# Ledger of designs, part 7: VH-VL binders against q0aze0

Target 1, 268 residues: q0aze0
Amino acid sequence: MKIILVNNRFKENTEKKAQEIAGQLSALNVEVIIDNGLDEPYAGTVDFIMVLGGDGTMLRAARRYGQRAIPVLGVNMGTVGFLSNIEINELAEYLPLILREEYSLEARMMLEVAVFQQQSLLTRVFCLNELLLRSNSPRMLSFALEISGQKLEPYRGDGLIVSTTTGSTAYSLSAGGPIADPQLDAFIVTPVASHIINKRPLVVSPEREISLHLLEEREAIIGIDGQIKMDFGAENRVLIKRAPHPLLMVNLKAKPFFTSIDRSLQRQ

## First folded at step 2 (VH-VL)

Design b1g (framework fv_bermekimab)
Fold by OpenDDE, second read of step 3:
Structure b1g (fold): chain C 268 residues (1-268), chain A 125 residues (1-125), chain B 107 residues (1-107)
Amino acid sequence: as target 1 above (268 residues)
Amino acid sequence: QVQLVESGGGVVQPGRSLRLSCTASGFTFSSYGVHWVRQAPGKGLEWVAAISYDGSNKYYAESVKGRFTISRDNSKNILFLQMDSLRLEDTAVYYCAKDTYYDYVSGEFDAFDIWGQGTLVTFSS
Amino acid sequence: DIQMTQSPSSVSASVGDRVTITCRASQGISSWLAWYQQKPGKAPKLLIYAASSLQSGVPSRFSGSGSGSDFTLTISSLQPEDFATYYCQQANSFPLTFGGGTKVEHK
């Protein structure tokens, strides 16, 4: 068995823990690769990914490895979040199950985000939570939203979020979006500080495509999962689709989503 | 216009060295991983090597490991392939190709959306 | 290494025909699969990425499907300009590998 341990190089405690866990796994004849984000993603085949840290680390892991159909386990290390399944102090208990591959998987839809310069593909990325388009100035944006070729009325505001159901408890929630069942596949389109006070979020079928572009020559930013930033201007277009493959999240421990929402949100 | 242009191919003797270059334009070269892919006459495509966006990581096919070296100069938007100890089986058109994935974002390699016209490497009898 | 097996190696078809090309990976590659078109004396052209995503500028008559180990490229109605050789390519893990190619030629 080969396992990738994903941690955050900027958090010393996760780095130390990764080393400790690597030692333990090695003693059990498990090959271990540690990914702290400093180096390129491991390019070889692996059997399991263990994410040590919080939601941010999981999001990074998802972007780096999520498309490879590898089981991904979130191991929380004292943070509040929605993407971890077990606590670090529980790892020893569940390690035998991991090694025997006795766990269930939960498929989480990801986004495929393509950014174009005119007709040329500038970049493509897959992400677990959301795409954010926002103004890079104190001024509002004017932008066009199309859903499956249907042109909506122009949006005016600070920006727009296109989120997965997983991402519904992330930035979309802060912007007034609905909380979605993570077992549901859907886009959530949430306005950010819209000029129209009662502009409602949209829940959109995962079979549809979403396109965005600016209607004015303004400076904007594309954000991915709150971790990646890209300049976005009038000559750019964004196309958002359901990713062709979901993230396979490991469920070792029952974690009822709806019964834990209030508890999790109160801690934030 | 997004473009890749290879150069440096030619006729060589076995055991000799050759250095290929690929000049990029029309996109942010330093943001993407790039590849060399070769094609022997009348044969299929064979991946040769890849280099990450910042050049920190390099990957090679087994057939060229220890003989070929991939490198890049992001300040000049150039990709290189140093080919040492050349063999007859290295005869091919060599293409440079741009990866579609923003490498600094995900670090992953994916598909090749931009290709050069290729440069031919052959051997003298 | 991951071996990519394409079938058929060649296919004779006429304009308007539906053409299907398959690609099988020796192990699971998720959706890390791309399709290319190559014409004689030209560099390959990307058609499909991520198994089923159509590259910008590519006609809608091209489509890709599949996940895991089995993938399919479909040309719904073959056009004169579609006679070429097609390759699949996996990007799941290094070394990156291509299929052997499928030549679509005139019947």
Scores: ipSAE 0.018, ipTM 0.593, lowest interface PAE 6.6, mean pLDDT 90
Fold by ESMFold2-Fast, scan of step 2:
Structure b1g (fold): chain C 268 residues (1-268), chain A 125 residues (1-125), chain B 107 residues (1-107)
Amino acid sequence: as target 1 above (268 residues)
Amino acid sequence: QVQLVESGGGVVQPGRSLRLSCTASGFTFSSYGVHWVRQAPGKGLEWVAAISYDGSNKYYAESVKGRFTISRDNSKNILFLQMDSLRLEDTAVYYCAKDTYYDYVSGEFDAFDIWGQGTLVTFSS
Amino acid sequence: DIQMTQSPSSVSASVGDRVTITCRASQGISSWLAWYQQKPGKAPKLLIYAASSLQSGVPSRFSGSGSGSDFTLTISSLQPEDFATYYCQQANSFPLTFGGGTKVEHK
């Protein structure tokens, strides 16, 4: 068995903890690869991915490995979030189940983001939460949104978010989007500070294709899961569709999504 | 334009408190981690503190831990450094600095691409 | 804490010279190192991030190399505006730490 340990280099003692876990797994004849985000993703085949950290570390793991249809387990190391399943102090209890492949999987949709210049593909990336289009200056954007060939009236504002249901509690929520059950597959399209009062968040079939381009030359950025940024100009177009494979999240114990979000919102 | 503007520096006596502010413009402040870096007169750069995009994670240099508090107000695009129990060793120009990561989720750091002009904190006898 | 040792502390050079500054981390930091330029009375300016990536707007005469614990900043042909103090900074782990600085001075 070969396992990738994904960790956050900026969390206290995370690298040391990853080394300790790697040693324990090696003693059980498991080959371990540590990915702390500094190198290219491991290109070989692996059987399991263990993410040590919070939601941000899970987002990086999903971007790097989510399209490979490999089980991914989130192990929380003190940062409370929505994407981890067990706590680090529970790992020893669940490790035998992991090694025997005795767990269930939850499929979470991902976005495929393709950025073009005219007809030329510049890049293709995947993400678990969302794509954000935003102004990189004090000037507001004017941009066009097209959904499966249907051209909407122009948008004017600070930007737009195209989110998965998993991303509904991330930046989309802060911009006024709905909270969605992450077991549903849908795009959530949430405007950021729109000047047009009838531009509302949209919930759209995951079989649709979403296209965005600027109507005026402006300094803009597209952001992916808050971790990748790309310049976006009037010569560019972005196409967003459902990724070919969902992220396969390991479920070793029940996680109460609705009670967790309810508690979080009451702290606001 | 992307700008960071600092204020609040001045002459203080040891043991007193001072609050520094840094106002951001030209970028989505709530999407980035931001930092305080100081430089004593004629000396090198020293990292002081950092705060994640949403204010949930805060990091401090050991020399200021327990005395300084970093905070932010995303509605006003302002970063703060509350400095309590000030010591002579805290004499420095204090810079605020923006992280290069587009970092509204991960809380990770790369480099400082935008800096303020600095505000001087010094002491009278 | 990761200690960053920068050498030399100062270097005397003439316009057109090749200038090399080194930075050593007390632990492995992979490629998570940035280089900054600072002129008297001004804030630092980012030159290089991720050990070798040139920041937008920075002249191509600046280059960075290295990985792990040994890093180098090179100025291939020194210009009048390059007389300044240069700092390395590790971005691997908190607390973030800077090198002691290298002052590039006129001969």
Scores: ipSAE 0.006, ipTM 0.469, lowest interface PAE 9.9, mean pLDDT 85

Design b1h (framework fv_bermekimab)
Fold by OpenDDE, second read of step 3:
Structure b1h (fold): chain C 268 residues (1-268), chain A 124 residues (1-124), chain B 107 residues (1-107)
Amino acid sequence: as target 1 above (268 residues)
Amino acid sequence: QVQLVESGGGVVQPGRSLRLSCTASGFTFSSYGVHWVRQAPGKGLEWVAAISYDGSNKYYAESVKGRFTISRDNSKNILFLQMDSLRLEDTAVYYCARVPYSSEWFGDYYFDYWGQGTLVTFSS
Amino acid sequence: DIQMTQSPSSVSASVGDRVTITCRASQGISSWLAWYQQKPGKAPKLLIYAASSLQSGVPSRFSGSGSGSDFTLTISSLQPEDFATYYCQQANSFPLTFGGGTKVEHK
């Protein structure tokens, strides 16, 4: 068995724990790769991914490995979030199940985000939470939203969020988006500080495609999961689709979403 | 316009060395990973080597490991393939190919742009 | 290593025909599969990435499907310019590997 331990190099406690866990796993004849984000993603085959930390670390892990059909376990290390399944102090208890591959998987839809310069693809990203388009200045943006070829009225505002249902409890929520069942596949399109007061979030079928572009020559920014950032201008287009493969999240411990949502949100 | 141009191919004797180059233009070379892929005459495609955008990571096919060295000069927008201890089975058109910007970060590797290739053959 | 088995090795077809090419991976590669078109004396051209995502500029008559180990490239209505050799490639892990190719020929 080969396992990737994903941690955050900027969090010393997670790095130390990763080393400790790596030692324990090695003693059990498990091959371990540690990914603290410094190096490029491990390019070999692996059987399991263990994410040590909070939601941010999980998001990074999802971007780096999520499309490879590898089970991903979130191990919380004292932070508040929605993407961890067990606590670090519970790992020893569940380790035998992990090694025997006795766990269930929950498929979470991801976004495929393609950014173009005219007709040329600049970059492609798979992400778990959301794409954010926002102004790079105090001025509002004017941008076009197209859904499956249907052109909506131009948007004016600070920006727009296209989120998965997993991401519904992330930035989309702060922007006034709905809370969505993670077991549901859908896009959530949430305006950010729209000029139109009554501009409502859209829930869109995962079978549809979403296109964004600016209607004016202005500097904007695309954000992915709040961690990746790139400049976005009038010559750029964004195409958003459902990712071809979902993230496979390991479910070792029952975590009822709806019964815990209020508690989780109150702690943030 | 994205462009990759291979050079350095030719006729060589077995056991000798050859250095291939790939000159890139039309994009920020230093931001992209680039690979070598070869194709023997009348045969399919074979991945040869990969180098990350900053040259910090390199990967090789088993068939060339220990003999070939991939490198790059980002200041000159050039990719290299140093081929040592050449064998007859190394006969092929060698392509340099670009990996999309985000692929190294997100862990998948496919090729959106290719050069026209340079031919490496052998003489007795 | 991940072996890619492509079938058929060749197919004879006419303009307007529906052409289907399959690719099987020796192990699961999720959706990290690309399809390329290559014409004689030319470099390969990317058609599909991530198993089903159409590359910009590629005609919509090309489509990719599949996940895990079994994948399919489909040309809904073959055009004269589509006679070529097609390759699948797994993008899941090193070493990167290609299928053996499928030559689409004139009937």
Scores: ipSAE 0.018, ipTM 0.517, lowest interface PAE 7.3, mean pLDDT 90
Fold by ESMFold2-Fast, scan of step 2:
Parts: structure tokens; C-alpha cells; sequence
Structure b1h (fold): chain C 268 residues (1-268), chain A 124 residues (1-124), chain B 107 residues (1-107)
């Protein structure tokens, strides 16, 4: 078995823990590749991906490896989050199940985001939570939203979020979006501080294509999973669709989504 | 080991053209954005041009726009800068520099590896 | 364009001194700032990225801090090899822009 250990380049002291776990796995005849995010993703075939860290590390792992249809396990190293399944101190207990492939997989949809400058593709990225369009100045944005060729009335406000159901508890929630069952496949389109009367969050089929562009020159940015940022101007267009493959999340123990989110909202 | 090696600099006359090359090794060149940064003698650093991993997107500093053209050949691991209508103010050491893999997703626009530079000067 | 103002333009220091260099962006750039060291006749070397993350292989006496528009590079105990010119660079948006540089020289 070949396993990738993903850790966070911005977190202190995670490299030592990754090396310790790699040693334990090697002792069990498992080949280990460590990915701390500084180099390109490992290009070879692997059987399993183990993510050491919080939600941020899982989001990065999903962008790097999520489209390869390989099981991905989130191992929490002390920070509260929604994307980890087990704690680091539980790893030894669950390791035999991992090696025997005795676990279930939960499919989580991802977004495919393509950014264009006029007719030229600038970049294509995959993400697990959301794309955020927002103003980068005190001036309000005016922008167009199109859903599968259907042009909506112009938006005026601070921005817009296009989210997966997994992302429903991230930025979309803060902007007034609904909490969605992550087992559902859907886009959630949530306005950010809209000045248009009755602009509501939309729940849209994942088979639809969503496009965004500015209607006037403004300083704006596109944000991906809260981790990637790019300038967005009137000459730019973004196209969003469901990614070809879902992220395959490993489920070793029950993690009750609804009771966890309910508890989180009441304790905030 | 990541290496970037510039070549093609030299003494040129105003109004002429020059093509700089940067040969990359030790990494998957086709996966990384690469940039040109220059430094006039005794002066600071000035960003000149950028090209995306696949060559589909190019950016230029206003001072060189319309005169310089950035391009790449991913099959040979070479970055180019075609410099037309050269001016005395283009006198500088030209560095080839790599941005991290994550910059292709529009995030980390810093330079983790640099070449040693190639000097472009003008004859008296 | 985002203008990067670096101060001081030069500082005279002795081995063992604490050296502080500041960098101000004309607009907010979050934590998207890098610091470089350049020795005479050499290419720049990355010291710090994302305002405070130390590049692999760089000595721990170098540290960065700040967010938004004001940033600081600190050398806690200057060594002989640290006499060089230092540059900040905003990594936020195009065109990429550098500070004017700070030359750290012998007293």
C-alpha cells in the first residue's frame, strides 16, 4: 500500500508528527509520501490519502488530489472542524481498518472553476467549499449571474458566493445561506450584502453551469475556499460547474453532521 | 535540484532587438508559472513579465507592454523574453524566477527560485 | 498599482545587533508579502513568504510580521553574512511590485 500524508505548510510542528506517522506506516510495510504543500502534487499512483490537520489542510488536499478518486481521510490534530473524521490520538486504533480497507466512503461534490480573460482560459481550479466574488474596494459591485444560459437581473452588492453543499457551513452560512445536507449534490448561490430587494440564496441543480462577470469596471477579487485569491475585472468571466469526480471521504466512525452543526450554532 | 539558467544577454544598440532564454531543470516546468524580473545597475528590483504554466495567460509591466513578448516551450523547458525596440532604460540584469505551484491557482505570487541573471547593456 | 514603501533606505549595524526593516503597502494586501535578501553580484534569495512564514533553509534569526498594509522584517542577531540589501514584495495582485530596498551595511 502507498499512502500520501498531507500536512499544512503554515502549521507549526506538523512535520514531526508526519514523520512519526510515516515511520509507523513504514514498519507495517506501507510506502509513504509526505506532501507539505510546497511542491507539485505527487504524480504517481497511490491507494490512500491521509490528511493531518484541520479543515484548511483538507481543503488544500481536496484541490490537489480530490479529482483522482482516491480515499481521503481527515485526521484532526487539535483544531475544531467539520472535515476530519478521527483524532490523531485515535489513529493507532483505526489503522488496522485502514490497511484492511474496512471503511465506508462518503462522496462530496466539488466545484470546477474556470477563469477566462475575454476568450482565453487563465486558469482552472477545483475546490470543495466555494467560490467567492467580492469587492476589493469601498465601491459596490454590479455583476451578471447566468445559470445554464438563463440571465438573471443584475446584482448590486458586495459580492456573491457559489458553494457546494459541503461549503454550506463555511462562507455561505456567514452570508445568510442555508445549511445543506452534505450528502446532497447542489450549488448554493448566496448574495453578499445585496442592495437588490429580495435577492435570496438559490439552490441549483449540480448539472447546471453558472457564470459570473462584472457589468462595470471595479476592483474585485475571486476567492477559492478562502485560500486562493485572484484579481477579477470587467474583462474577466468565471464559469463554474460540477467537478468530474467527487472527493471520496473516508468514514471510520460516525460523525453526526446535524447534531454537530446544531451544537456549533448554539455555542457561538 | 531546481535550477533556472538565463542566457542571451549582451551589449545592444538602442532600437534593436534581443531574445533572452531561461532553461529550467529539476522540476516539472510545465506545471509552474515563470516570470522575468530585472534590476538596473545600482537600483532595485522591477517585475517585467509573467507567463502561466500552459502559456495561455501573459502579463506585462506597463513600461515594456507592446515592446516585450514572453513565451515558453514546455517540451524543451525553456522560457523566452523577446525584447523589441530596446531603450537605454532597459539596461539591467534580467532574472528568470519561478512562482510556487500554488500560484497557478492565483494565490502565491512570490519567487521561490531565481536564476543568476543575464546582463543587458548598451554600447557607447 | 500597489506602491511598496520601504524604510529605512539604509541602516548601519554591527554584528550582534537587532535590525528592523519596515514595508508599507499603499493598499491592503492581507498577508501576501514576501521578503528577499540580495548580496552584491548575486540573485535575490527568498527569506519569508506570506508575511511570516520562514522559507526552508533560512536561519531562525530572520522573522517577519504584519498584515494589511504594515509589515516588518527582523534580524534578531546580525551575522557577518547578513550584510546585504533586503526587499519586500507584495504578492497580492498584478503588477507585482517591490519595495525600494534597505541596505544593511557595516558601521
Amino acid sequence: as target 1 above (268 residues)
Amino acid sequence: QVQLVESGGGVVQPGRSLRLSCTASGFTFSSYGVHWVRQAPGKGLEWVAAISYDGSNKYYAESVKGRFTISRDNSKNILFLQMDSLRLEDTAVYYCARVPYSSEWFGDYYFDYWGQGTLVTFSS
Amino acid sequence: DIQMTQSPSSVSASVGDRVTITCRASQGISSWLAWYQQKPGKAPKLLIYAASSLQSGVPSRFSGSGSGSDFTLTISSLQPEDFATYYCQQANSFPLTFGGGTKVEHK
Scores: ipSAE 0.000, ipTM 0.423, lowest interface PAE 12.9, mean pLDDT 86

Design b1i (framework fv_bermekimab)
Fold by OpenDDE, second read of step 3:
Structure b1i (fold): chain C 268 residues (1-268), chain A 124 residues (1-124), chain B 107 residues (1-107)
Amino acid sequence: as target 1 above (268 residues)
Amino acid sequence: QVQLVESGGGVVQPGRSLRLSCTASGFTFSSYGVHWVRQAPGKGLEWVAAISYDGSNKYYAESVKGRFTISRDNSKNILFLQMDSLRLEDTAVYYCAKGEITIFGVDTYYMDVWGQGTLVTFSS
Amino acid sequence: DIQMTQSPSSVSASVGDRVTITCRASQGISSWLAWYQQKPGKAPKLLIYAASSLQSGVPSRFSGSGSGSDFTLTISSLQPEDFATYYCQQANSFPLTFGGGTKVEHK
């Protein structure tokens, strides 16, 4: 068995733990690759990914490895979030199940985000939570939203969030979006400080495509999962689709989403 | 129009070296990973090597590790394959192929545009 | 490494026929599977990516299906220009690997 341990190099605690766990796994004849985000993602075949840390680390892992059919386990290290399945102190207990591949998987829809300059593709990204389009100035943005070719009325406001159902409990929630069942595939389109009072979020079929572009010369930013940003201007267009792959999240421990919402949100 | 054009193929002696080039046009070369794929006469496709968009990461098939080196010059839109210690089993048409997308440094490994290929053969 | 087993190795068909080609991966690759078409003396052409997504410019008579380990390329109604060799390719991890190919020939 070969396992990638994903941690955050900027968090010493996770780094030490990754090394410790790597040693333990090696003693069990498990090959281990440690990914602290410094280097390029490991491109070889692996059997399992352990993410040591919180939701942020999981999001990064999803972006780095979600494009591959690899089970991903979130191991929480004292943080609050929605993306970890077990606690670090439980790892020893569940390790035999991991090694025997006796676990269930939960498929989570990801976004495919393509950013264009005119007709040229600049970059694509697969992300677990959301894309954010926001103003890079105190001025509101004017932007066009198209859903499967249907042109909506122009939006004016600070920005717009396109989120997965997984991301519904992230920035979208803070912006007034609905909480969605993570087992449901859907887009959540949440306006950020729209000039229209009480502009309602949209729940959109995963079969549809979402297009955004600015209607005026303004400085904007595309944000991905709150961790990556890209300059976005009038010459750019963003296309959002359901990713062709889901993230395969390992479910070792029963963690009912709806019964844990209140607890999780209260801790944030 | 997106285009890749290979060059540098020819007839070589076993044990010799050869350097293949692939010139890209019609797209932002520096934004995409690029691949070499070869095909022996009458045989199937075999992936040879890949290089990330910025050249920071390189990947090789086991059959060519230690012998072939992939590199790129983004300022000139050129992909290279340095082939050392060539063997008879390296006989093939060598294609360069454009990666379909790059995700903030993470490539997806589809190849949406291919060159016409350049033939590498050996003298007997 | 991930081995890709493609079947059949060859198929004889006539214009208008429905042609089905299968590809099996030695391990799960989710939807990270591509199909290519190659005509004699020509470079391969991407037909399908992500197991079922049609590449731009490819006729709708081509379709891909499957996930996990088993995949299928279907040509609903074979056209004269479709006689070629077809390859599947896993895009899950390095080393990238292709199937052995399926030659679609005239009956």
Scores: ipSAE 0.018, ipTM 0.511, lowest interface PAE 8.1, mean pLDDT 90
Fold by ESMFold2-Fast, scan of step 2:
Structure b1i (fold): chain C 268 residues (1-268), chain A 124 residues (1-124), chain B 107 residues (1-107)
Amino acid sequence: as target 1 above (268 residues)
Amino acid sequence: QVQLVESGGGVVQPGRSLRLSCTASGFTFSSYGVHWVRQAPGKGLEWVAAISYDGSNKYYAESVKGRFTISRDNSKNILFLQMDSLRLEDTAVYYCAKGEITIFGVDTYYMDVWGQGTLVTFSS
Amino acid sequence: DIQMTQSPSSVSASVGDRVTITCRASQGISSWLAWYQQKPGKAPKLLIYAASSLQSGVPSRFSGSGSGSDFTLTISSLQPEDFATYYCQQANSFPLTFGGGTKVEHK
């Protein structure tokens, strides 16, 4: 068995803990590759991915490995998040189930984001939560939204979020988007501080293609999962589609989505 | 206007060295991993080497390992292939190709933009 | 290394024909497979990635299917511009490997 152990080097004690877990797995004849986020993704074949950290570390793992159809387990290292399944102090208890492949998988859709400079592809990235288009100055944006070739009336405001259902509890929620069952496949399109009264969040088929471009020269950014930032100007266009493969999340422990979100909302 | 242009091919003698170059334009070169792929006359495609967006990771086909060195200069938008100890079986058109990218790593497994190729042949 | 075997090596077809090309990996590669088209004297062009995803700008008559070790490229209604050599490529692990190619020729 070969496992990738994904951690965040910049969090307290995570590198030391990753080394300890790698030693434990090696003692059980498991090959371990440590990915601390600074190197390129491991290019070889692996059987399982174990993510040590919070939701941010899981988002990074999803971008790096999510398209490879490999089981990914989130192991929480402290603050409870939505993408972890078990706590670090539970890992020893659940490890035999992992090694025997006794777990269920939950498929979570991902976005494929392609950013163009005029007619040239600038970059293509995958993400689990969302793409955010946002003004990077005090001036509001004027931009065009097109859904599967259907041109909507222009948007005016601070920006727009295109989210997966998994991302419904991230930035989309803060912008007034709906809470979506992550077992549904859908895009959630949520305006950010729209100056047009009747602009509402849209829930659209994951088979739709969504494109965005600026109608006026403005300072704007594209944000991916809150971790990647790209400048976005009037010469840019972004195309958003469902990614070819979902992220396969390991479910070892019952963690009902609705009770988890309910508890989180009460903390606010 | 996304373009890759290879140069440096020519006629060489066995055992000698040759350096190929590939100049990129119309995209942010420093954001993409890039590949060398070759094709012998009348034969199929053979993947040769790849280099990550920042040059930190390099991959080679077994047939060229230890003889070829891939490198890049992101300030000049140029990809290089240094070919040492050349053999007759290295006769081919050499293509450079752009891979896909992620911000925190290079997953360059699919090649979406290709150059026109540069021919490497041997004197008899 | 993962070995990629294409069948047939060549196929003779007429405009309007359905053409099917197969590719077999020596070990499981999930859906990590691409298809390329190469016309004489030109560089290859990416047609399909992730076994079944159509590259932007590629006509819908091209489709890919399969997973694991067996994959198929289908051209539903061959056009004059489709006479070319087609290659599969595994994207599972380094070193990357191509199939031997299938030449689609005029009858």
Scores: ipSAE 0.000, ipTM 0.389, lowest interface PAE 16.1, mean pLDDT 85

